VH-VL binders against q3adg3. Designs and how they scored, part 4

Target 1, 154 residues: q3adg3
Amino acid sequence: MFILRLFSPAFGEIEADESQIFSFPEGLPGFSHLKKFLLIRHRDNSPFFFLIAIDEPEIYFILIEPSRLLADYHVELSCEQQGLLHLSEETPVLSLNIVRIPPEAKEMIINLKAPVVFNLQEKIARQIILDADYPVRYPIPLSKVKEKADAGTK
Short names: E, the ipSAE of ESMFold2; O, the ipSAE of OpenDDE; V2, 0.75 times the mean of E and O plus 0.25 times the DockQ between their complexes.

## First folded at step 4 (VH-VL; framework fv_sonavibart)

Design t5 (at its last look DockQ between E and O 0.37; V2 from the best seeds 0.00; counts 0 for: pae E 8.0 > 2)
Fold by OpenDDE, look of step 4:
Structure t5 (fold): chain C 154 residues (1-154), chain A 126 residues (1-126), chain B 103 residues (1-103)
Amino acid sequence: as target 1 above (154 residues)
Amino acid sequence: QVQLQQSGPGLVKPSQTLSLTCAISGDSVSSYSAAWNWIRQSPSRGLEWLGRTYYRSKWYNDYAESVKSRITINPDTSKNQFSLQLNSVTPEDTAVYYCARDIYEFGDWSGAFDIWGQGTMVTVSS
Amino acid sequence: DIQMTQSPSSLSASVGDRVTITCRTSQSISSYLNWYQQKPGKAPKLLIYAASSLQSGVPSRFSGSGSGTDFTLTISSLQPEDFATYYCQQSYTFGQGTKVEIK
């Protein structure tokens, strides 16, 4: 099995399985030239993920599983959007949302309007703007997130 | 508090180069979460984004197509400032020029300019 | 290129009035629709970003709404200091502005 090794200034040396590599055919907004990303879960059972650009490992994003925090948040993709990701009913999908965690903040900010959707079968992903009227900035108390993270480790 | 202070000449002759500087205080020109932009405003063209520079382990620049061939935006880390150079100016380049900070959020530049310089009126005239 | 169309181009209102300004974009590519206030001789001031997020220090009488290609800035009760020109902006393209004048 192929093991990816890369150095990220934020994370140091990273070893990952090739199964954790995802292609972003269109890149991400502001980084359209970056087509390959490494997806790593922060910790076992943690709701947090890191999305690290393979070609520029200094660039990374923090993602979160919104379903673990927001019961009423549902990602619904249009047929066109599903097509872009080669999704079918049988396709395993992971939907994560980019978060911002300001230093010393009491809240994290989650983008609910534009999740990153992963096709786990074909290892392709895209950030998709949902048609649903979700906020771009949704604040969540860090205490709530910590509680969920701690519960997952038990 | 983050502040932007602009400087540069307000009069430029046709075919010459327009040069402006924007000094940053309270933030770093190489901030990961900030892009530094130039925007101009005129009655004829309204508000027009010209370009930006930002640092992500290396420097990046993006320019508007309308000025791409003539524009250069350069950071100066030693002075914590960034500059605008616009070559071969014409009277159509007469405008109030602003430097502004863009906020990076959620994997993209928001285009939300939360901090502005005071503006510099630049007149292109012979 | 993205086209931004504001309506109206100008309006007259009185203190205490509810004011609504609309912005239409040619493309639905991003939710980062921003609103600015500009007074004569001053730089634009960010009021709202990401369609509905109020900038720190902005009075609560300002609000933004909308999605897709249609967005709205609302001033619930116009104050004397609110007479200005307002601009919407998305993807580094600005609207032509809406001048709010005193009636």
Scores: ipSAE 0.384, ipTM 0.811, lowest interface PAE 1.4, mean pLDDT 91
Fold by ESMFold2, look of step 4:
Structure t5 (fold): chain C 154 residues (1-154), chain A 126 residues (1-126), chain B 103 residues (1-103)
Amino acid sequence: as target 1 above (154 residues)
Amino acid sequence: QVQLQQSGPGLVKPSQTLSLTCAISGDSVSSYSAAWNWIRQSPSRGLEWLGRTYYRSKWYNDYAESVKSRITINPDTSKNQFSLQLNSVTPEDTAVYYCARDIYEFGDWSGAFDIWGQGTMVTVSS
Amino acid sequence: DIQMTQSPSSLSASVGDRVTITCRTSQSISSYLNWYQQKPGKAPKLLIYAASSLQSGVPSRFSGSGSGTDFTLTISSLQPEDFATYYCQQSYTFGQGTKVEIK
């Protein structure tokens, strides 16, 4: 088991194993030079994750698992996109969406158009632009997030 | 309403440094949600992205390879502006120069320039 | 280092025509493809972001589509004010432009 230790101004000291490290061959928009990220769930059963650049931990993204909040949201990848992620029928995948939660805000903004898709077996990931007509900026009240998350776990 | 106002000389002699500024109103140069870019346009080369600056816990710069050795972009938080310096200019640097905003915090608008300055025609001639 | 190629380089059309402009990228990447309109003497204006999302304040006759390396901008019913040059852009690289002239 590999244990990674790093310091992030936003998160402090972090210890993680290799199962949490993903390679981003193209990086992320605006950060194409950052090729490796640490994926951390906020806490057990939380819909939130943090994606932290290993080489520059000041750079991070907040992600959410949309399935608990948006029953009608579906990630459909083209054959080309599946190939770029090395996906086959048996490959375990995780799809998360980037969000912004401004300080003291009562709502968050979800990018439903471009999920980040993780190949959990090969530990590669990419941000994928969906063909479906989803909004890039989808606002949702934080109170609704908490209500839906609680209901989904109960 | 966010607006960008450019200023700087329109004529620069070869081998000198081109210097432009872009003043920001309605947003902050250190805004967590924005990056600040310089883009130029000429008939022979079309639209060319030159570089950007942005603040995420510290200042970052990214520059196009074509100008990387000659370009500097500096933010100025006290004046709420950012500048372009392009060293050792030649007539091939003659262009209309634009500053532009890019929003990247949500994983959208990466390279999508939603606000542009008015443009500054810069002629490099002796 | 992405190359962007627009087709056609110019076109003439009548008011009311459906106009389609194509943009091809040199490689498929996970990045937003954007479309801009530029009129003479003016800065470019963002029309479409993320391939198909309409920018606020842009008329609904403009639409974008495509994925991978092939993208299109469509003007469903050309208007006199649509005379302009149109640019695609991805990963800080711009296409060479398509000049649309009203016949």
Scores: ipSAE 0.012, ipTM 0.606, lowest interface PAE 8.0, mean pLDDT 84
ESMFold2 (binder alone), look of step 4: mean pLDDT 91; pTM 0.939

Design t6 (at its last look DockQ between E and O 0.14; V2 from the best seeds 0.00; counts 0 for: pae E 9.1 > 2, placed apart)
Fold by ESMFold2, look of step 4:
Structure t6 (fold): chain C 154 residues (1-154), chain A 126 residues (1-126), chain B 103 residues (1-103)
Amino acid sequence: as target 1 above (154 residues)
Amino acid sequence: QVQLQQSGPGLVKPSQTLSLTCAISGDSVSSYSAAWNWIRQSPSRGLEWLGRTYYRSKWYNDYAESVKSRITINPDTSKNQFSLQLNSVTPEDTAVYYCARDIYESGDWYGAFDIWGQGTMVTVSS
Amino acid sequence: DIQMTQSPSSLSASVGDRVTITCRTSQSISSYLNWYQQKPGKAPKLLIYDASSLQSGVPSRFSGSGSGTDFTLTISSLQPEDFATYYCQQSYTFGQGTKVEIK
């Protein structure tokens, strides 16, 4: 068992164990040097997660589980992508999308084209570009997200 | 409005060092959402990315394999500019040199060069 | 790494023509495909990012399509100012260019 302690300007003191740590073999675009991230859910039933770089904790991403907000959004991985993530049909996976909240905006922007897919068994993750024609910049009102997040389940 | 203004000599002798600068206005060289690139163009090789510098908690450089042993790109925060040094030049380094910005914002990456300098024709000859 | 091939390398067209330019990449990777226009003596200008998204200030006669390894730039009705060289780019690699010239 491994416990790590780090300080993040956005989150303060954080203590986590190895079950919350994911290896990103290719990092994320623009952050290819960041290979290890801590995944924290915002709260028990929230669709929001935070992905915090362990080596540079001032760097973090906000992720959302879009399933209740976008019922027709489907993540379908190619055979090659499944292989890169070491996925079989019984492997537990989590698929999340990076969001950005522009300053002073009342909406968030979801990257539906490139979800971050987590292998929950091996603790590896990658950002995957989908073959389907989803937008990379999909705006949605924050009020709509907060309403569904408060009512939703994971 | 972001603008890139290049400067530097247009004639360099073989075996010497090519040195160019790119001054930034309307943005910061240390902007966490930007990377600052050098790209050159010649009739024989077309557009060729040379490298970039960018700041994310510290400074990083990425260089193209074709020039990696000869290139240095340095930011200068006090002058809000970045430079190119290419050592041991040959006539094959004759090209128009451009500086360019690419943008990454949290949640998005599209790797496009949205702002370019005016270009500097550099001739390497005796 | 990525090899990028544009087709054709040059073409002749008249004002008003519909022009298509293709870009084929050697592999499908996680970065997006972009298109640039360049006129003699000028820096390239970004037209299309992420295969099909039109950059701000670019005329709507320009469009992009494609996915995977095959991408297309289309000019629906060629204008006099559109005679230029067009480049595709993915990651830090550029295609060799397609020169569109007056027939």
Scores: ipSAE 0.011, ipTM 0.565, lowest interface PAE 9.1, mean pLDDT 83
Fold by OpenDDE, look of step 4:
Structure t6 (fold): chain C 154 residues (1-154), chain A 126 residues (1-126), chain B 103 residues (1-103)
Amino acid sequence: as target 1 above (154 residues)
Amino acid sequence: QVQLQQSGPGLVKPSQTLSLTCAISGDSVSSYSAAWNWIRQSPSRGLEWLGRTYYRSKWYNDYAESVKSRITINPDTSKNQFSLQLNSVTPEDTAVYYCARDIYESGDWYGAFDIWGQGTMVTVSS
Amino acid sequence: DIQMTQSPSSLSASVGDRVTITCRTSQSISSYLNWYQQKPGKAPKLLIYDASSLQSGVPSRFSGSGSGTDFTLTISSLQPEDFATYYCQQSYTFGQGTKVEIK
């Protein structure tokens, strides 16, 4: 079993399973040269994930499972978008959204317009711009996230 | 170094179509990390964002509500440029028009325009 | 529609002065507020993005702060080349501008 070891200034020494490595063929906007990322869950049952650039571990993104916070948020991909991710009806998919949490902020900002979609089978992922009219910046109080995280641990 | 070079006529008659082109050097019009915008500036309306085009596996366009019915922004990958067409112009469309690049980082558009064209003064007059 | 209100519309200052410009937005959407400098006959130049991030190549005397609906651009020590008009911008809406003139 391949174990990835890297050092991130934000996280320290990280050991990860190969199963947690995803290829981003086009990278991420602003970081197109970064093609490999490590996806780790923040804590058990936490809605938060970290997406860490393997080639530049100082670069990382915070992701969230929007379904745990927003009941009416649905990610619908076009056939073309599904094709780019090699998705079929049987393909296990994870959809996460990038979150910005400013220091000392009482709210986080979620990008609902452009989720990051993971093909868990082939370990490829892309940020996809949805056709649906979702906001690029959707604020959510941090208190609401804490309540749900605590409820999930019970 | 990324540069934007604008071209197009500076005089347009009322009811005609304003057409401008922005040539890109040092970057691609289909760059996954960029959006390409048109912005105009006039004393009466100040700085006004008009719209953008960008590529994310397919082409997307966003337009300002104020010009949505009259505006078209088209990329040209063969020439690595993008254009502005504004139909049915009136004297209120007289302004300096800029093309600009929007930076995208951390999964969101900043709406921060880091690269600008030189600007084109367009006068709508009979 | 988002409204951007800058204060003041104009100010006079001397070289070496600390200059502060404020920008108020009608909606608290995010901290994605940007600041531009514009000189006559030139395109706007990006100074600050995301409220407080300094654009590459911009002198450190420029700084941005704020959150919610209230933001501030600060020039710690005004230089001769800093006399210009400054604009705040959020969600593709620009402020009306603040002209910084020589006293």
Scores: ipSAE 0.015, ipTM 0.614, lowest interface PAE 7.5, mean pLDDT 89
ESMFold2 (binder alone), look of step 4: mean pLDDT 89; pTM 0.929

Design t7 (at its last look DockQ between E and O 0.58; V2 from the best seeds 0.00; counts 0 for: pae E 2.9 > 2)
Fold by OpenDDE, look of step 4:
Structure t7 (fold): chain C 154 residues (1-154), chain A 126 residues (1-126), chain B 103 residues (1-103)
Amino acid sequence: as target 1 above (154 residues)
Amino acid sequence: QVQLQQSGPGLVKPSQTLSLTCAISGDSVSSYSAAWNWIRQSPSRGLEWLGRTYYRSKWYNDYAESVKSRITINPDTSKNQFSLQLNSVTPEDTAVYYCARDIYELGDWYGAFDIWGQGTMVTVSS
Amino acid sequence: DIQMTQSPSSLSASVGDRVTITCRTSQSISSYLNWYQQKPGKAPKLLIYAASSLQSGVPSRFSGSGSGTDFTLTISSLQPEDFATYYCQQSYTFGQGTKVEIK
């Protein structure tokens, strides 16, 4: 089993399975040259993930599972978008959203307009701008996230 | 409040280099949440993006293909400003030049220029 | 290269009118559509970002809608200060502009 070892200034030494590596054929906005990312869950049952650039481990994003917090949020992809990700009805998919969490803030800001969609079978992913009218900045109280995290551990 | 203040000559001779500076206040040229752009406007070409510079652990530059061979955008962290150099200018480069900030956050370039300089009319003439 | 086409190029309207401007892009890309207002001698001002998000300080009479390759800017009730030229923009490409003039 292939184990990836990398050093990130923010996280230190990281060991991960190859199964956690995703290809971003187009990179991410502002980082189009970065094609490989490591996806790590923050903790067991945590709604938070880290997306770390393998080639530049100083670059990382915080992602969240919005479905755990927002019952009415649904990611619907167009046929074209599905094609870009090689998605079929049977394809296991993970949809996460990038968040900003200021250290002093009581709320986090989530991008609902443009989730990152992962094809878990082929290990490819893309940030997709949804056609649906979602905000690019959606504030969520951190207390709400804590409640959900605690409920998941029970 | 974030403000951009432009400076530089408004007259340049053909084949010379156009040079402009954009001073930033209320934000940092090395801000992770911003990119710093040059855009020009003329009646013939409309609004035209020329390029940008931004810092993400290191400096990056993107240039429009139309000017890529002639353009340089440089940040100056010590002065909290960024500059435009456009070499080998011709009358076609006559335009109002703007510096502008676009927003990067939450993994996205909005491509939205929310802060603009006052503009600088640059005329290329012998 | 991305092409942006606005419609109409110009229009005449009266105060209180509903004004609609459309923008069509040559291709659907993973980039947001934005709208700007520009008055003579001034830099463009961001009105709408990400197709439908209102920029801070912009009156609520402005709204944006659309997806894919077709987008719309709407002024629900035109005010005297709204006479200007409006531009759509996606990625690094701007539309040719729509001049809103007083009737």
Scores: ipSAE 0.395, ipTM 0.822, lowest interface PAE 1.8, mean pLDDT 91
Fold by ESMFold2-Fast, scan of step 5:
Structure t7 (fold): chain C 154 residues (1-154), chain A 126 residues (1-126), chain B 103 residues (1-103)
Amino acid sequence: as target 1 above (154 residues)
Amino acid sequence: QVQLQQSGPGLVKPSQTLSLTCAISGDSVSSYSAAWNWIRQSPSRGLEWLGRTYYRSKWYNDYAESVKSRITINPDTSKNQFSLQLNSVTPEDTAVYYCARDIYELGDWYGAFDIWGQGTMVTVSS
Amino acid sequence: DIQMTQSPSSLSASVGDRVTITCRTSQSISSYLNWYQQKPGKAPKLLIYAASSLQSGVPSRFSGSGSGTDFTLTISSLQPEDFATYYCQQSYTFGQGTKVEIK
């Protein structure tokens, strides 16, 4: 257990285990120079995560675990995409999607076309554009998000 | 509301440098939500993307292979604008030139040009 | 080098018609496909981004669909203002355009 200390303008002082650090070999779109990110869950049983750039902590993304909200959403990766993520049959994987919550909005917007896929064993992650015809801009009522966040089960 | 306003010469002589400017209002040229592009259109080549500039903690430029050796796209944060310089022009560079914003949203670039300048007809002739 | 082919190159239609324009790419879609409308003397206008997302302010009669290498732009009920040239675009490469003309 090793503790990193990081100052984020949005989150203040953060103490995190090195095991929460993921390498992004190609960075993220728009941020190819940022190769290391800290992944933290908003709170226990919350579907929300924050992804914070270690080298530029003012840069962060809000992510959600979409399977908790959308039963019909499935992330299918090509063989090439699986290779890029070093995935095998037994590899533990986490798939999250970037969201936006506009001020005074009644809806959260989810990018379902391009999930961020995390290899939990090797600590590498990539944003993958899926071949399936999912929308890049999928609105969901905030009332449903609050309901799922407070319910707390898979 | 974001608007792009172009300025520059309409007539350029062969071998000279074409210089165009695109002024931005309603957004910052250093905005993390955008990349700033130059696109041209001619009857022979159709719509052709030339390159872009965008700001993260530093400036990045991407250029189309066909013009990479002759092109420079430069931002000017003090004037909130960006420019195109195309060196050693030939009659084949005759086209309508547009500046355009590329959408960055929800962690990704869509390559979608949502705001365009009015266009500048550039003729390369003696 | 991505090749974009639009079909047809031109079509004639009447107000109220359902119009479909197809775009085929040489690469499978691991990037975004967008659709534009251009009227004579004007800059192109974004209609659809990321295959199926309707741009703000664009009428709902416009829709996009498709995945892989085959994409379609549909105008469910053609209006007088819809006579224009339409372009698809992927990875900063544009199709050759489809001209929609009055019959």
Scores: ipSAE 0.626, ipTM 0.864, lowest interface PAE 1.5, mean pLDDT 89
Fold by ESMFold2, look of step 4:
Formats: structure tokens, sequence, C-alpha cells
Structure t7 (fold): chain C 154 residues (1-154), chain A 126 residues (1-126), chain B 103 residues (1-103)
């Protein structure tokens, strides 16, 4: 039961349902006009996601779920930030970080300073710049990512 | 090493079109990890962003609201350059014009301009 | 809509001084804050991006801090080459500049 079909040069034909669509009230930095995105997990056990702009599907971002790779990374939102996302202690949330994989690189670069936080109940999301002094460029070897992903599967 | 070299006339008459070019070396105007900007500086307005062009499967432009009706920024992949055209100029458009690269690290927009051209002083007068 | 105000607009300092420049935005920004140095006749030079990240090739005496609407650029021990005008920037908006002059 697909609600949405679109074509992306990077992904081809995409069919998705409403549960995968999120509203970004302020868009993303540099793309403030893009208010709706499709969130697709790479695989069931993959820490990677794709965030695809519905109105301009040529524009997409690669996101990573850091909780499986970085035990000491904590996303702590201010009361003001929690209010902007309509969050309470009972609200289901997903926090993902933008990642860059340079061409022919052995490493990926994670933006730990500014996670994208998803309210899974109301289907809204925002990129939040954390108060904590996390780096915007945190390198991780791709071999370590594959090693952690393999260990998470049987 | 990435460098930006500007060219274009320094004197433009009112109501005409201001036209500048920025040549890129050490990077590609079509790089997926960059965006290419024009910024101007005057004593009355300080530093003022005008617009950008970038390539992500297709070419995109963003323009400052204050100049949106008059500005065009075009890439030229064959010469590895990008240009500024600002129509219907007035003396208030007198400024030093810079081209600049911002940091687009594949899905991250820091909004930081890490490489700048040398600047072109443009005077609009009759 | 976002306005950025730097404080002070000008200051006088001696070599070796600790210099602090602040940047205040009219509302909380959803984008990164960056700092630049500009010398007369030259283009701005990026010093700090994302509030506190030091750009490659910039001396470690430069540091940035802050969040929300209040940000600070600090020069721990001013050197002769640091006399310049400093700008904060967020998204497409620049502060009005802070001129650091020799005392």
Amino acid sequence: as target 1 above (154 residues)
Amino acid sequence: QVQLQQSGPGLVKPSQTLSLTCAISGDSVSSYSAAWNWIRQSPSRGLEWLGRTYYRSKWYNDYAESVKSRITINPDTSKNQFSLQLNSVTPEDTAVYYCARDIYELGDWYGAFDIWGQGTMVTVSS
Amino acid sequence: DIQMTQSPSSLSASVGDRVTITCRTSQSISSYLNWYQQKPGKAPKLLIYAASSLQSGVPSRFSGSGSGTDFTLTISSLQPEDFATYYCQQSYTFGQGTKVEIK
C-alpha cells in the first residue's frame, strides 16, 4: 500500500508510504525551502539511512544511526529544542547524523554536532545543533563500520 | 590547492548589467562537495551574500531576496568558471565583489566560506 | 530577518593581550556560526567554523565558543599579524565587524 511514488536519479523509482514521510518545518540548513523528506533505511540491520527531498528528489542525504557505533555519544536536547519537536519523555524519537563518504576514502565523516532528530509520532523532524562540544567532522574507518555491522548480525 | 581568480570590468554605468567571472583551479565547478557564491562588501551594507550555484545531479541556484529579481549566476563547466550578472545597477551597487566557495561536505552545509577570490572593486557611476 | 551584532565594534590592544569578541544574533539560529579575519585590501579568511572548529592552518591561539544567540571569538595572546577586522557569520548573514587595533 504505497501512498507516494517518485523518481530520483540516484535511486530510480521509489514507492513509499506515509510512515516514511517527515515534515521539516524549517527545512535543512542550505535547503530551507525543502519541507518534506522521505526517510529510507538502507537495510533492516544497517545503521545507514537515506533522506530524500520529496519535491526535489535529486537532493538527498546519507544518515547514520550512531548508537550502534558510538557508545559515548549522547543527544541531549534543551527544553526549547524539545518544544520545537513536540517531544515529551514518552514520545518515540529517532536521532540520525549526517555522514560523508569522500570518493575512494577508507573513512567516513560523521557530523556529531548536529543530529537530525525525528518525532516518530507526529512525523516532524529538525536538524538540531547541540550545545555539547561535539565535532562536525568525526572520522571513522569504514572497516570499523563494517566490523560493527557484521557483529550485529548473526 | 583550490584558488579562485576573478575578472570583469570595474566601472559600470547605471541601468546597465554588471558582469563578473570567477575562474576555479584545483576544484571543479560541478563538484558534488562545493557550492559557488558571490558576496559583496560596501561601507554602507558591509558583507552581503548575493547568491550561489551548485551541482547535485542538476544545477541549482539560490539568490538573496534583495537582488533576486536582478541576479543570475551561471556555471561554465567547459572553462571551469562561474559568473555573476546583476541587471539594472545603481550607484548603491558599488562594492567590492567576491566569489567564494562554501563547504558542502556531501550532505553537510556548514555555511562557511573557506576559499575566496581576490575581490573586484566595481563602481557604478555615470 | 536575522540580524547579527558584534561587540565591541572596535577595540585597542597590545601584543600579548587576550582579546574577546562577541556576536549576538536577534534570534536563535538553526545554522552554524562562523568567524573570519579580514585585513585591508584582502578577502576575508575563515578562522572558525561551526562555532568552535578551527580551520586548517589557523593558529591555535584562536578559539570559538557559544551557542544559541551568544558566540565568542577569543585570541589568547594577540600577535602583530592579528590586527585586523573580525566578522561573525551565520547562514547568509554577516556581522558588522570588529576592528582590532594596535594600542
Scores: ipSAE 0.408, ipTM 0.784, lowest interface PAE 2.9, mean pLDDT 86
ESMFold2 (binder alone), look of step 4: mean pLDDT 89; pTM 0.933

## First folded at step 5 (VH-VL; framework fv_sonavibart)

Design a1
Fold by ESMFold2-Fast, scan of step 5:
Structure a1 (fold): chain C 154 residues (1-154), chain A 126 residues (1-126), chain B 103 residues (1-103)
Amino acid sequence: as target 1 above (154 residues)
Amino acid sequence: QVQLQQSGPGLVKPSQTLSLTCAISGDSVSSYSAAWNWIRQSPSRGLEWLGRTYYRSKWYNDYAESVKSRITINPDTSKNQFSLQLNSVTPEDTAVYYCARDIYESADWYGAFDIWGQGTMVTVSS
Amino acid sequence: DIQMTQSPSSLSASVGDRVTITCRTSQSISSYLNWYQQKPGKAPKLLIYAASSLQSGVPSRFSGSGSGTDFTLTISSLQPEDFATYYCQQSYTFGQGTKVEIK
């Protein structure tokens, strides 16, 4: 097994195993030169994840697991998009959405049109633009996020 | 570094098709980080966004509802350019037409137009 | 359908003055507001994006602030080249602009 050691200005010293490293064949929009990212869940019960660029650790994204906040949100990929991600019926998949949280804001903005889809078996991921008519900017109150994150006993 | 250069006719007759082209240098029309827009400006309506094209494993187009039935925006990867076709023009389509890039920064579109073409004055008359 | 109002619609100022232009929206747009400068016969020039981010190459005398429904563009010390029309644009949906002129 390998252990990645990384210094992030936002998170300090990070140690992660290779299972948390994903290849982004086209990078992310605005960051096409960054092809390798580390995915970290904020904490075990959190809907939040951080995606940190391995080659430039000052660059990171906040992602959210949308199914925990939006029951009617469904990520349906075309055959072409499934091919780009090397997905089959049996492939374990994680779908997350990038969020923007402005300083002192009462809401966060979630990009529902373009989820980041992770192939957990092959460790590749892509931001996919869905054919469904979801908004690029979907506001959700921070109070609702906290409420959903704290739901359940275990 | 990135520059947009426009070409096309300045006078178009009513009911005809307006055709404009925007040539890109310093960036690729298929750049994963950019979307390519057409915007027009008139004294009566101000600045109006018309539509955009962008590449993410395939080409996508978004169009303003006011022109959706008449507009087509097409990229040309071989010439590194994109074009506007606006069908059935009327005098209300008289405007200065700009092509512009918007950037997809921090994996979220700010929708900011950072690079603009020089503009093409189009008159629909005669 | 987001409506925008920019104030003042026209402003008289002198070189060296601190100038403030305000833009208000009919509903919250978070920080998805951009500011542009346009001189006669020229295309608009991006000054500020995401409400407060200074565009590369734009002088530091320009700054933006605000969130939600209330936004401001500030020029800390007006220069001769700053006499122009200024626009605010919301990018929460698709771009919509309102202009103001500085004499």
Scores: ipSAE 0.149, ipTM 0.710, lowest interface PAE 4.3, mean pLDDT 84

Design a10
Fold by ESMFold2-Fast, scan of step 5:
Structure a10 (fold): chain C 154 residues (1-154), chain A 126 residues (1-126), chain B 103 residues (1-103)
Amino acid sequence: as target 1 above (154 residues)
Amino acid sequence: QVQLQQSGPGLVKPSQTLSLTCAISGDSVSSYSAAWNWIRQSPSRGLEWLGRTYYRSKWYNDYAESVKSRITINPDTSKNQFSLQLNSVTPEDTAVYYCARDIYESGEWYGAFDIWGQGTMVTVSS
Amino acid sequence: DIQMTQSPSSLSASVGDRVTITCRTSQSISSYLNWYQQKPGKAPKLLIYAASSLQSGVPSRFSGSGSGTDFTLTISSLQPEDFATYYCQQSYTFGQGTKVEIK
């Protein structure tokens, strides 16, 4: 059992299990040179996650579990997209969406068009552009985010 | 409203260094939500991305493989601008050069250029 | 090195026509495809980003669709100001362009 230690300017010293490391074969759009990321849940049962580049910990993304906030949001992958992620019907999968929280903003902006899909078995992940007509900029009030996030703690 | 204004020479001799500057208004060159790009356009190569610079706790640069050995893109926070230096130019570097902002929205880079400079026609000839 | 193929390289159309331009990538990648309009002597203008998202200020007659390797830009009813060259772009690689000319 090994513990990964890295220093993030945004989060300080981080200690994490190597099982939280995911390979991104194509990186993320705009960051194709970054192939390994650490996925950390903000706290137990939180809908928020942080995705931190291992080789450049200054680079990180905030992600949210959208099904906990939006009942009608469903990530449905084509057969081709499932193949790219090595998914079968029994593969444990986690789907998260990148969010932006501007300084002093009253709203969080979620990219519903392009979830980041994690194959929890093979530890690979990709940002997938969905065929469904979801917006790339979906605002949600921060007050509603906290309300919905807290409902999931039971 | 964000605007980009370019300046630089229109004629450069072969083997010399091409230098262009892009001045930014309405945004900061060190803005966490922006990346700053150079793109050129010629009849022979079409639209060609050359590279970008952006700030996230430190400065990062990405360069197209075709020009990587000759190119430097440099930000200047005091003047709120960024520059392109392309070494050892040849007639094949003749093009219209544009600076452009890479859209950073909803927590990620789209690789989409939402704001462009006016363009600078650069001719490499004796 | 990703390759982008646009078709057709040019087309002739009349005002009011429905115009469709296609873009094919050499690889299926998890990357955004964007569409631009360029008029002579001007910088390209972003029309569509992330395959189907309309840029603010762009008329609703423009739409984008597609995923994987095949993408389309549609102009539902061509206007006089739409005669221009159109480019797709993905992973910082641009297509060769499609010139939309008066019939």
Scores: ipSAE 0.015, ipTM 0.651, lowest interface PAE 7.4, mean pLDDT 84

